# VHH binders against Uncharacterized protein AF_1994, part 10

Target 1, 207 residues: Uncharacterized protein AF_1994, of Archaeoglobus fulgidus (o28285)
Amino acid sequence: SVTVGHTTVYYTNVPDAKAEVLAGYLQEEFGFTSDTDILLSMSGNEYEVRIPSSYSSPSEVEESFKVYFALLASRVSEEVFFGSPVKLVLVTHQNDELFAVKNQYSFEKAGRVFVYFKGVDREQAFNLANYLESLVGENYDWDVIFEQSEGVYHVVPFVGINDASELTPEMENSYQSMATELEDVLGGDVVVHLVNFEGYEVAAFEG

## First folded at step 4 (VHH)

Design a4 (framework vhh_8fcz_2)
Fold by ESMFold2-Fast, scan of step 4:
Structure a4 (fold): chain B 207 residues (1-207), chain A 118 residues (1-118)
Amino acid sequence: as target 1 above (207 residues)
Amino acid sequence: QVQLVESGGGLVQPGGSLRLSCAASGRTFSYYAMNWVRQPPGKGLEWVSGISSSGGSTTYADSVEGRFTIIRDNDKKMVYLQMTSLKTEDTAVYYCAKGYGRSSFDYEGQGTQVTVSS
């Protein structure tokens, strides 16, 4: 096993260096203050990471946490395992499965703007990340999904409002301008979809 | 990288008001439901209030409903507990905690002490 901070990774058929990187990554990500045991295994070319929780049953896991866990799986794949397939499993203290998710997206970032993408070029994702970072600065935490469907680029930033009633005219003007400007950045038609942290769409803006 | 720091407690007379603050320093704050829990002297932990990740729903323990209001600001990474009509039985150390109801990865921390006495 390897330990970083309060995170100990138990592993088989994985190099010590990768287990140590995972331990440090999860220590930083979750900020564990109590000793936490992570189980890491590999079957074929897929890494399985089992992360314990205080939850007792699947019904206790919030929808927002499931959204977060899916995004985390994509980051762990890209940043810890060099793009290899990853399955994250949330478990009870008894190691019973509560929720599992596999990586769905590739990942790029600029500053603290994180872009999760598929069906688009990595260069386009990098350009999107840099554009968004130029609007908010290096220290603004932002998760954005980026994909293409039927010739249209869909940019999906997660926002801190629950529903459309919380949209201000200033927010509406800002996101409408963003959709228009992104058509030049990405080279095609753009729709910006605002989603809340539970994954529900709040509003959409066409460029 | 989420760390929670409580503040705003103090000594107040019955019927008074206090606002507690919980500051998060990590990226994942907005994905967690947030809760306030308290521990009165010599008693176990008691759940007080909860707020959904996007702030769209709030819940309260029967003992505080109508008197306390939970609010969050995801852009500032803050959770607040506005307490009014305080009673001596509200005396406790108050903690903010991530997760569903009473379930959380982080139940430990310094907390902020609220004392209601004449």
Scores: ipSAE 0.535, ipTM 0.786, lowest interface PAE 1.7, mean pLDDT 88

Design a5 (framework vhh_8fcz_2)
Fold by ESMFold2-Fast, scan of step 4:
Formats: C-alpha cells, structure tokens, sequence
Structure a5 (fold): chain B 207 residues (1-207), chain A 118 residues (1-118)
C-alpha cells in the first residue's frame, strides 16, 4: 500500500507510482482528515477505484453527488491515468457498492475553470477554458461540459440557480452575450445550457 | 475538499433572534447538501436543519420547526441559519456540516456559540 496524508491506497496489478499519484490526488480532492482506505485495481485496460463513504444504501446517494462523481471520474482518468479508462465506485464502510460511474469526458482547464469535453478537439476545449477564465478570473471554481452534436456546439456550465424562476434579466443578458461571443471563439453555432448541480437544465441561450 | 467556518453566535435574551453564517471554500461545496447541527452543554450532537445542494429543499428538526430558516448562496459559498423566537434550550455550539440529511455530516469548523439567557 501507499499513503499520502490520511489517504491509503491498497492496489493490485498497478504500478507503485500510479498508486502514489492517486493517493495524493484524492487527499487533495477530498481533504480527508481521518484515515481513509482506497482500493485500486486493474481489470483489462480499466482502472477501478473504490472510495468509501458514510452512506448505507444506494437510495441515500444525492443526485448532485452522482453528477460530481461522474465529473471526477473524467478528471481522474485524464490527470492520474493519462486518459486510460476509469471506473469510480462509491462504497459503504463494508465495501458494498452504492454507485459506480465510468469516465465519459476528456478534460482541459484554465485557472480553476474545468472543461469536460467529448466529440470536439482538445484545442477547442482549451480555447473555451481560456475564454471562460478571462470572464471570471483565475480563482473562480467552474465546471463546464462541452460537446458537439448535429453541427452545434453545446456549452453546459453548472450554475447555482435551482430553476428558471431565479434567472434575472442581468443573468439572461450575460449568458446570451456569452453564447454570441462563443460562436466566434469556437467557429460555429453555439447553444449555452445552464444546468444546476443536480444536472437539470435551467435555461438555454442560442448565439 | 470543503473547509467550513461558522460565525454569528452570541448572547441573546429569550424571544430574540440571531443569524448564523457558514463560509465555505472549495470546488465541491455546491454539490453537497448542507446541515446545521448543535451541541448543548453536557449533551451530544443534535441535527437542526438541512438544505439541498440547489437550495430547493429544506428540512428541520421538530424542536426548531417554524422558528429557524436555513438558506444557502452557492455563488458566495455561504449557508445561513436565521433563528427567531430563541429559547434557553437553544443554547449550544452550532456547527455547519456537509452531507446527506441527518445521518452523513462531517464537522470541519470550530463552531459558533449561541447563549440564550436573561
């Protein structure tokens, strides 16, 4: 096993160096203050990472945490395992499965703006991250999904409003302007979809 | 990773009001439900109130229902507890905690002391 801070990774069929990087990554990500045991294994070409929780049953896992966990799987794949397939499994203290996700996105960032992308090129994702970071500054935490389908670029920022009733005219103007400007940045038609932290769409703006 | 810092406690007379604040840091704050829990002198921890990650759903312990209101501001990474009609039984150290409902909360701060006394 390998330990970084309060995070101990137990591993089989994985290089020591990768287990140590994972231990440090999860210690920073979760900020564990009590000893936490992570199980890491490899099956075929996929890494499985089992992370304990205080949940007792699948029904207790919040929808917002499932959204977060899916985004985390993509970052772990890219930043720890160099784009290799990853399955994250949330488990009870007894190691019983509560929820599992596989990485779905590639990942780019600028400052603290994190872009999760699929079906677009990495340079476009990098340009998007830098554009968004220029609006909010280097210290603003922001998660954004970026995809292309049917000839349209879909930019999906996670926002703190629960539903459309919380949308102000100023917010509408800002996101409409963003959609228009992004058509120049990305070189095509853009729709900006505001989603809340449970993954539900609040509003959409066409360039 | 989320760090939590509570503030806003103090001495107040029965029937008075206080607003507690919890300042959070870290990327994951907006993905977690948040709770207020308290520890009265010489007693165990008691769950007080919870709010969903988006703020659309709130829950309260029977002892505070109708008197306390929990609010969050994800943009500012803040959680508030508006307390009215305070009773001597509300005297406790108050902590904000991340987690699901009443069962899965983690205490990260020093807490803020509320004393209700004439």
Amino acid sequence: as target 1 above (207 residues)
Amino acid sequence: QVQLVESGGGLVQPGGSLRLSCAASGRTFSYYAMNWVRQPPGKGLEWVSGISSSGGSTTYADSVEGRFTIIRDNDKKMVYLQMTSLKTEDTAVYYCAKGFGRTYFDYEGQGTQVTVSS
Scores: ipSAE 0.492, ipTM 0.745, lowest interface PAE 1.7, mean pLDDT 88

Design a6 (framework vhh_8fcz_2)
Fold by ESMFold2-Fast, scan of step 4:
Structure a6 (fold): chain B 207 residues (1-207), chain A 118 residues (1-118)
Amino acid sequence: as target 1 above (207 residues)
Amino acid sequence: QVQLVESGGGLVQPGGSLRLSCAASGRTFSYYAMNWVRQPPGKGLEWVSGISSSGGSTTYADSVEGRFTIIRDNDKKMVYLQMTSLKTEDTAVYYCARGYGSHYFDYEGQGTQVTVSS
């Protein structure tokens, strides 16, 4: 096993260096203050990471946490395992499965703006991350999904409002301008979709 | 990494009010349900209140229902506990905590002392 802070990774069929990187990554990500045991294994070409929780049943896992866990799977794949397939499993203290996700996206970042992308060019994702970081600065935490469907680029930033009633005129102006400017940045038609932290769409803006 | 820092406690007379604040600094704050828990002198931890990740749902322990209000501001990464009609029994160190389920907590904070005394 390997320990970083309060995170101990137990592993089989995985290089020591990868287990150590995972331990540090999860310690930073979750900020564990109590000793936490992570199980890491590899089956075929897929890494499985089992992360314990205080949940007792699948029904207790919040929808927002499931959204977060899916995004985390993509970051762990890219940043710890060099793009290898990853399955994250949320478990009880007894190691019983509560919720599992596989990485769905590739990942790029600029500062603390994190872009999760699929079906688009990595260079486009890099350009998007840098554009967004230029708007908010290097210290703003932001998760954004980026994909393409039927010739249209869909940019999906997570926002801190629950529903459309909380949209301000300033937000509407900012996101409309963003949709228009992104057509130059990405080189095609753009729709910006605001989603809340439970994954529900709040509003959409066409460039 | 999420860091939680509580503040706003102090000495208050019975029937008084206080507003506790919890400041977070990490990316994950907006994806977690947040809770307030307290530890009275010489006793164990007691759950006080919870709020969903979006702020759309709140829950309260029977002992504080109607007297305390929990709110959050995800843009500022803050969660608050507005306390009114305080009783001597509310004397405790208060912690903000992110919860994994209703009855268990994984918390990160130093706490803020609330003393209700005549």
Scores: ipSAE 0.436, ipTM 0.718, lowest interface PAE 2.0, mean pLDDT 88

Design a7 (framework vhh_8fcz_2)
Fold by ESMFold2-Fast, scan of step 4:
Structure a7 (fold): chain B 207 residues (1-207), chain A 118 residues (1-118)
Amino acid sequence: as target 1 above (207 residues)
Amino acid sequence: QVQLVESGGGLVQPGGSLRLSCAASGRTFSYYAMNWVRQPPGKGLEWVSGISSSGGSTTYADSVEGRFTIIRDNDKKMVYLQMTSLKTEDTAVYYCAKGLGSRYFDYEGQGTQVTVSS
């Protein structure tokens, strides 16, 4: 096993160096203050990471945490395992499965703006991250999904409003301007979709 | 990583009001349900109130229902507990905690002391 801070990774069929990187990554991500045991294994070409929790049943896992866990799976895949397939499993103290997700996206960042992308070039994701960071500064935490379908770029920032009733005229003007500017940045038609932290779309803006 | 810092406690007379604040730092705050939990002198932890990640759902312990209101501001990474009609039984150290309901919370910090006394 390998320990970083309060995170100990027990691993089978995985190189020591990767287990150590994972231990440090999860210690930083979760900030564990009590000794926490992570199980890491590989089956076929997929890494499985089992993370314990105090939850006792699947119904107790919040929808917003499922969204977060899916984004985390993509970051773990990219930053720890060099883009290899990853399955994150949230488990009980007895190691019973509560919730599992597989990585869905590749990952880029600028400052604290995190871009989760698929079906687009990494350079485009990097350019998007830098553009967004230029609007909010290097210390603003922001998660953004970036996809392309049928010739249209979809930019999906997670926002703090719960539904469309909380959308102000200033927000509408800002996101409309963003959609228009992003058409120049990305080189194509853009739609900006605002989603809440439970993953539900609250508004959309076409460039 | 989410770090939580409570403030706003103090001495107040029965029937008075007080607003507690919880300042969070870290990316994951907006994805967690947040709770207020308290520990009265010489007793165990007692769950007080919870709020969903979006703020769309709130829950309260029977002992505080109708008197306390939990609010969150995800843009400022803040959780508040507005307390009215305070009773001596509300005297406790109050902690904010991430997690689900009264059974699952992960709290960090020293809390904020609320004393209700005439």
Scores: ipSAE 0.439, ipTM 0.722, lowest interface PAE 2.1, mean pLDDT 88

Design a8 (framework vhh_8fcz_2)
Fold by ESMFold2-Fast, scan of step 4:
Structure a8 (fold): chain B 207 residues (1-207), chain A 118 residues (1-118)
Amino acid sequence: as target 1 above (207 residues)
Amino acid sequence: QVQLVESGGGLVQPGGSLRLSCAASGRTFSYYAMNWVRQPPGKGLEWVSGISSSGGSTTYADSVEGRFTIIRDNDKKMVYLQMTSLKTEDTAVYYCAKGYRSTGYDYEGQGTQVTVSS
């Protein structure tokens, strides 16, 4: 096993260096203050990472945590395993499975703006990340999904409103301007979709 | 990582009101349900209230239902507990915690003291 802070990774048939990078990554990500045991294995070309929780049954796992866990799987794939397939499994203290996800996106960032992308090139994702970071600064935590479908770029920022009723005129003006400006940044038609932290779309703006 | 700092406690008379604040840091805050838990003098930890990640769903312990309101502001990374009609039984150190109800999982904070007395 290998330990970084309070995170200990137990592994078999995985290089020591990979286990150590994972241990440090999860220690920073979760900030564990009590000893936490992570199980790491490989099946075919897919890394499986089992992360314990205080949950006791699948029904206790919040929808928002499932959203977060899916985004985390993409970051672990890119930042720890160089884009190799990753399956994250949330487990009980008894190692019973509560929830599992596989990485779905590639990942790029600027400052603390994190862009999860699919069906677009990495340069476009990098340009998007830098554009968004220029609006909010290097210390603003922001998760954004970025995809392309039928010649239209879909930019999906996660926002702190629950539903469309909380959308203010100021927010409408801000995101409409963003959609318009992003058409120049990305070089095509853009739709900006606001999604809440449970994964529900609350509004959309066309450039 | 999320780190939590509570504030807003104080001395108040029965029937009074207080607003507690929990300032969070770290990227994952907006994806976790947040809770307020309290520890009365000489007693164990009691769950008080919970709020979903987007703020669309709230839950309360029977003892505080109708008197307390939990609110969050994800842009500011803040959780609030608005307390009204305070009773002497509400005297406790109040903590904010992420995760499932009444767990210490990823809880970090010194709490904020609420004293309800005449």
Scores: ipSAE 0.445, ipTM 0.725, lowest interface PAE 2.2, mean pLDDT 88

Design a9 (framework vhh_8fcz_2)
Fold by ESMFold2-Fast, scan of step 4:
Structure a9 (fold): chain B 207 residues (1-207), chain A 118 residues (1-118)
Amino acid sequence: as target 1 above (207 residues)
Amino acid sequence: QVQLVESGGGLVQPGGSLRLSCAASGRTFSYYAMNWVRQPPGKGLEWVSGISSSGGSTTYADSVEGRFTIIRDNDKKMVYLQMTSLKTEDTAVYYCAKGFKSYGYDYEGQGTQVTVSS
């Protein structure tokens, strides 16, 4: 096993160096203050990471945590395992499965703007991350999903409003301008979709 | 990592009001449900209120329902507890805590002391 801070990774069929990187990554990500045991294994080409919780049943897992866990799976795949397939499993203290998710996205960043992308070029994701960072600065935490469908680029920033009733005219103007400017940055038609932290779309803006 | 710092406590008379603040300094704050919990003198931790990640749903302990309001501002990474009609039994150290039981009853920070006395 390997321990970093309060995170101990128990592993089978995985190199020691990878277990150590995972231990440090999860210690920083979750900030565990109590000793936490992570189980890491590899089957075929997929890494499985089992992360314990104090939840007792699947119904206790919030929708927002499931959204977060899916984004985390993509970052763990990219940053710990060099893009290899990853399955994250949230478990009880008895190691019973509560929720599982596989990585769905590749990952790029600029400052603290994190872009989770699929079906687009890495260079386009990097350009998007840099554009967004130029608007908010290097210290603003922002998660953004970036996809292409049917010749249209879909940019999906996570925002702190619950529903469309909380949109201000200033927000509407800013995101409309963003959609228009991103058509030049990305080189095609753009739709910006605002989603809340539970994964529900609250508004959309076409460039 | 989410770091939480509580503030806004103080001494108030019965029937008074206070607004507690919880400032977060971590990327994942907006994805966690947030809670206020309190510890009265000589007692264990008591859950007070919870708010979903988007702010769309709130829950309250029976002892505070109708008197306290939990609010969040994800852009500022803040959670607030607006307290009205304060009673002497509301005297406690108040803590904000992330998530739904996911890390036990562990909480971060020093808390903020609320004392209700005449």
Scores: ipSAE 0.384, ipTM 0.702, lowest interface PAE 2.6, mean pLDDT 88

Design b12 (from p5z with Y31F; framework vhh_8fcz_2)
Fold by ESMFold2-Fast, scan of step 4:
Structure b12 (fold): chain B 207 residues (1-207), chain A 121 residues (1-121)
Amino acid sequence: as target 1 above (207 residues)
Amino acid sequence: QVQLVESGGGLVQPGGSLRLSCAASGRTFSFYAMNWVRQPPGKGLEWVSGISSSGGSTTYADSVEGRFTIIRDNDKKMVYLQMTSLKTEDTAVYYCAKGYGSFYYSEYDYEGQGTQVTVSS
């Protein structure tokens, strides 16, 4: 096993160096202050990471945590395992499965703006991340999904409003301008979808 | 890296009001439910209130329901506890806590340093 802070990774069929990187990554990500045991294994070409929780049953896992966990799987794949397939499993203290998700996106970033992308070029994702970081600065935490479907680029920023009633005229103007400007940046039709942290769409803006 | 810093505690008379603040750092804040828990002198931890990640759902311990209100501001990474009609029994160190779950206080992954609330004349 390997320990970083309060995170101990127990591993089978995985190089020691990878287990240590994972331990440090999860210690920083979750900020554990109590000793936490992570189980890491590899089967075929897929890494499985089992992370314990205070949940007792699958029905207790919040929708927002499932969204977060899916994004985390993509970051773990890219940043810890260099793009290798990853399955994250949320478990009880008894190691019973509560929720599992596989990485679905590639990952790029600029400052603290994180772009999760699929079906687009890495260079486009990098350009998007830099564009968004230029709007908010290097210290603003932002998660954005970036996909292409049927000739349209879909940019999906997570935002702090819960529903459309909280949209201000300033927000509407800013996101409409963003959709229009991104058509030049990305070289095609763009729709910006605002989603809340439970994954519900609250508004959409066409460029 | 996630850090929680509580503030807003103090000495207040019975029937008074206080607003506690919890300032969070780290990007995961907006995806987690947040809780307030307290520890009265010489007693164990008592869960006080919880709020969902989006702020759309709140829950309260029976002892504080109708007197306390939990609020969050995800853009500012803040959680607040508005306390009214304070009683001597509310005297405690108050902590904000990030939990994985259903607002139970038995295994909070992460707790801040606390802020002292004393209700006394």
Scores: ipSAE 0.234, ipTM 0.592, lowest interface PAE 4.2, mean pLDDT 86

Design b14 (from p5z with T28I; framework vhh_8fcz_2)
Fold by ESMFold2-Fast, scan of step 4:
Structure b14 (fold): chain B 207 residues (1-207), chain A 121 residues (1-121)
Amino acid sequence: as target 1 above (207 residues)
Amino acid sequence: QVQLVESGGGLVQPGGSLRLSCAASGRIFSYYAMNWVRQPPGKGLEWVSGISSSGGSTTYADSVEGRFTIIRDNDKKMVYLQMTSLKTEDTAVYYCAKGYGSFYYSEYDYEGQGTQVTVSS
C-alpha cells in the first residue's frame, strides 16, 4: 500500500508510482482528516478506483453527488492515469457498491475553471477554459461540460440556482452575452445551457 | 484539515435570534446536500435541518419548523441557519454536516468543532 496524508491506496496490477499519485490526488480532492482506504486495481486497460463513503444503500446517494462523481472520473482518468479508462466506484465501509461511473470526458482547465469535453478539439476546450477564467478569476471553482452536436457547440456550466424562477434579468443578459461572445471564441454556433448541481437544465441561451 | 467551520453561536434569552454560519472549502461543496445537526447537553446528536445541493429543497425537524431557516450560498461556499423564537430546548452544540438526513455526522463527514448555542433566561 501507499499513503499520502490520511489516504491509503491498496493496489494490484498497478505501478507504485501511479498508486502514489492517486493517493495524493484524492487526499487533495476530498481533504480526508481520518484514515481512508482506497482500493485500486486494473483489469485489461481499465483502472478501477473504489472510494468509501458513509452511505448505506444506493438510494441514499444524492443525485448531485452522482453528477460530481461522474465529472471526477474524467479528471482522474486525465490527471492521474494520462487518459486511460477509469471506473470510479462509490462503496460502503464494507466495500459494497453504491454507485459506479466510467470516465466520459477529456479534461482541460484554466485556474479553477474545469472544462470536461467530448467531440471537440483540445485547443477549443483550452480556449473556452481561458475565456471563462478571464470572467471569474483564477480562484473561482467552476465545472463546465463542452460538446459538439450536429455543428453546434454546447457549453454547459454548472450554476448555483435551482430552477428558472431564480433567473434575474441581469443573469439572463450575462449568459446571453456569453453565448454570443463564445461564437467568436469557438468559431461556430453556440448554445449555453445552465444546469444546476443535480444536473437539471435551468435555461438555455443561443448565440 | 477540517473542511467545515461553524460559527455564530452564543448566549441568548428565550425568544431571541441567532444566525449560525458554516464555511466550507473545496469544489465538492456545491454537490453535497448539507445539514445542521445539534447535540443538547447529555443527549445524542439530533438532526435539525437539511438543504439540497442547489438549495431548491429544504427540510426541518418538527421541533424547529417555522422558527429556523436553512440557506446556502454556493458561490461563497456557505451554509447558514437563521434561528428565531429560540427556546431553552434549543440549547446545544450545533454542527454542519454533509450528506442526507441524520446519518452523516461522523468524523468522516468533517462536521468540525461546532458552535455552542445557549438559550437561558
Scores: ipSAE 0.611, ipTM 0.820, lowest interface PAE 1.1, mean pLDDT 88

Design b3 (from p5z with S30Y; framework vhh_8fcz_2)
Fold by ESMFold2-Fast, scan of step 4:
Structure b3 (fold): chain B 207 residues (1-207), chain A 121 residues (1-121)
Amino acid sequence: as target 1 above (207 residues)
Amino acid sequence: QVQLVESGGGLVQPGGSLRLSCAASGRTFYYYAMNWVRQPPGKGLEWVSGISSSGGSTTYADSVEGRFTIIRDNDKKMVYLQMTSLKTEDTAVYYCAKGYGSFYYSEYDYEGQGTQVTVSS
């Protein structure tokens, strides 16, 4: 096993260096202050990472945490395992499965703006991340999904409002301007979709 | 990573009001339901109120319903507990806690040092 801070990774069929990187990554991500045991294994080309929780049943896992966990799977895949397939499993203290997700996206970042992307060029994702970071600064935590379908770029920032009734005129003007500016940044038609932390779309703006 | 810091407690007379604040850091805050729990002197933890990650759903313990309001400001990474019509029985250390919970004296995942509320004439 390897330990970084309060995170200990127990592993089989995985190089020591990968287990150590994972331990450090999860210690930083979750900020564990109590000893936490992570189980890491590999079957074929897929890494499985089992992360314990205080939940006792699947029904207790919040929808918003499932959204977060899916995004985390993509970051772990990209940053720890060089884009290899990853399955994250949330488990009870007894190691019983509560929720599992596989990575869905590639990942780029600028400062604390995190871009999860598929079906677009990495350079476009890098340009998006830098554009967004220029608006909010290097210390603003922001998760954004970025993909393309039918010749249209879809930029999906996660926002802290529950539904459209909480959308202010200032927010509407800001995101409409963003959609328009992003058409120049990305070189095509853009739709900006505001999604709440439970994964529901609250508004959309066309460039 | 989420770090939680409670504040806003103090001494208040019965019938008075206080607003407690919980300041969070880190991106994981956005994805957790948040709760207020309290510990009266010499007693165990008691769940007080909860709010969903988006702020769209709130729940309250029977003892505080109609008197307390939980509020969330995701832009500022803050959770508040607006307390009105305070009773001597509300005297406790109040903690901000992340995660799911819905019953008195259930197990909670709480962090921070807490903030003391004393209701006394």
Scores: ipSAE 0.495, ipTM 0.772, lowest interface PAE 2.0, mean pLDDT 87

Design b4 (from p5z with S30M; framework vhh_8fcz_2)
Fold by ESMFold2-Fast, scan of step 4:
Structure b4 (fold): chain B 207 residues (1-207), chain A 121 residues (1-121)
Amino acid sequence: as target 1 above (207 residues)
Amino acid sequence: QVQLVESGGGLVQPGGSLRLSCAASGRTFMYYAMNWVRQPPGKGLEWVSGISSSGGSTTYADSVEGRFTIIRDNDKKMVYLQMTSLKTEDTAVYYCAKGYGSFYYSEYDYEGQGTQVTVSS
C-alpha cells in the first residue's frame, strides 16, 4: 500500500507510481482528515478505483454527488492515469458497490475553470477554458461540459440556480452574450445550456 | 477540497433567535448536500437539518421542525441555520457537515471547532 496524508491506496496489478499519484490526488480532492482506504485494481482494460463512504444503500446517494463523481472520473482518467479508462466506484465501509461511473470526457483547465470535453479539439477546450476564466478570474471554481453534436457546439456550465424561475434578467443577458461571443471563440454555432448541480437543464441560449 | 468554519453561536434567552453561519471553501461545496449537526452537553451527535446542493430541498429533525430554517448561498459558499423559538434543550455545539443521510456521518464529512449555542435565562 501507499499513503499520502490520510489517504491509503491498496493496489493489485498496478504500478507503485500510479498508486502514489492517485493517493495524493484524492487527498487533495477530498481533503480527508480521517484515515481513508482506497482500493485500486485493473478490471479488464480499465483502472477501478473504489472510494469508501458512509452510505448504506444506493438510494441514499444524492443526484448531485453522482454528477460530481462522473466529472471526477474524467479528471482521474486524465490527470492520474494519462487518459486510460477509469471506473470510479463508491462503496460502503464493507466494500459493497453503491454507485459506479466510467470516465466520459477528456479534461482541460484554466485557473479553476474545469472543462470536460468530448468530440471537440483539445485546443478548442483550452480556448474555452481561457475565455471563461477571463470572465470570472483565476480563483473561481467552475465546471463546464463542452461537446459538439451535428455541427453545433454545446457549452454546458454548471450553475447555482435550481430552476428557470431563479433566472434574473442579468443572468439571461450575460449568458446570451456569452453564447454570441463563443461563436467567434469556437468558430461555429453555439448553444449555452445552464445545468444545475443535479444535472438538470434550467435554460438554454443560442448564439 | 472542502473546508468548513462555523460561527454565529452565543448566549440567548429561551424564545430567542440566533443565526449560525458555515463558511465553506473548495470546489466540491456546490455538489454536496450540507447539514447541521449538534452535540448537547454529555450527549452524542444529533442531526438537525439538511439542504440539497441546489437549495431546492430541505429536511429537518422533528425536534426543530417549524422553528429552524436551513439556507444556502452557493455564490458565497455559505450555509446558514436560522433558529427561532429557542429552547434550553437546543443548547449544544453546532457543526456544519457535508453529505446527506448516512454519508454525512463519516469523520471526514464534518470539521472544525463548531459554534456554541447556549439557551439560558
Scores: ipSAE 0.372, ipTM 0.668, lowest interface PAE 2.6, mean pLDDT 86

Design c1 (from p5z, 17 letters changed; framework vhh_surovatamig_d1)
Fold by ESMFold2-Fast, scan of step 4:
Structure c1 (fold): chain B 207 residues (1-207), chain A 121 residues (1-121)
Amino acid sequence: as target 1 above (207 residues)
Amino acid sequence: EVQLVESGGGLVQPGGSLRLSCAASGRTFSYYAMSWVRQAPGKGLEWVATISSSGGSTDYVDSVKGRFTISRDNAKKSLYLQMNSLRAEDTAVYYCAKGYGSFYYSEYDYRGQGTLVTVSS
């Protein structure tokens, strides 16, 4: 096993260096202050990471945490395992499965703007991340999903309003302007979808 | 990683009001349910209130129901507790914490430094 801070990774069929990187990554991500045991294994070409929680049953796991966990799976895949398939499993203290997700996206970033992408090229995701960082600065935490369907680019920023009633005229003007400018940045039709942290769409803007 | 800083406590007369704030840093605040917990002098930690990440669900300990309101602003990464009709029994250090409900949750280890509320005549 390897330990970084309060995170100990127990592993089989995985290089020591990868287990150590995972331990440090999860210590930073979750900020554990009490000793936490992570189980890491590999089956075929897929890494499985089991992370304990205080939940007792699947019904207790909040929708927002499931959204977060799915995004985390994509970041772990890219940043720890260099794009290899990853399955994250949330478990009880008894190691019973509560919730599991596989990585769904590739990942790029600029500063603290994190872009989770599929069906687009990495250079487009990198350009989107840099564009968004130019608007908010290097220290603003932002998660954005970026995908393409039927020739239309869908940019999906997670925002702090919970429903459409909280949308201000300033926000509407900013995101409408963003959708229009992104058509030049990405080279095609763009729709910007604002989603809350439970994954519900609150507004959409066409360029 | 999330860091939490509480503020808004103070000395107040019985029947008065205070609004506590918790400022969060880091990416994960908006994905977690958040709670307020308190510790009165000579007592253990007591869960007070929880709010889901979207604010669509809130829960309170019976003794504060109807008097306290928990809210959050994910854009500002802030958690609030509006405390009305304060009683001497509400005197405690108040902490914000990641976690849900009245069940034990290890994320309570990530509480901030706390803010003192004293209700006294």
Scores: ipSAE 0.487, ipTM 0.759, lowest interface PAE 1.8, mean pLDDT 88

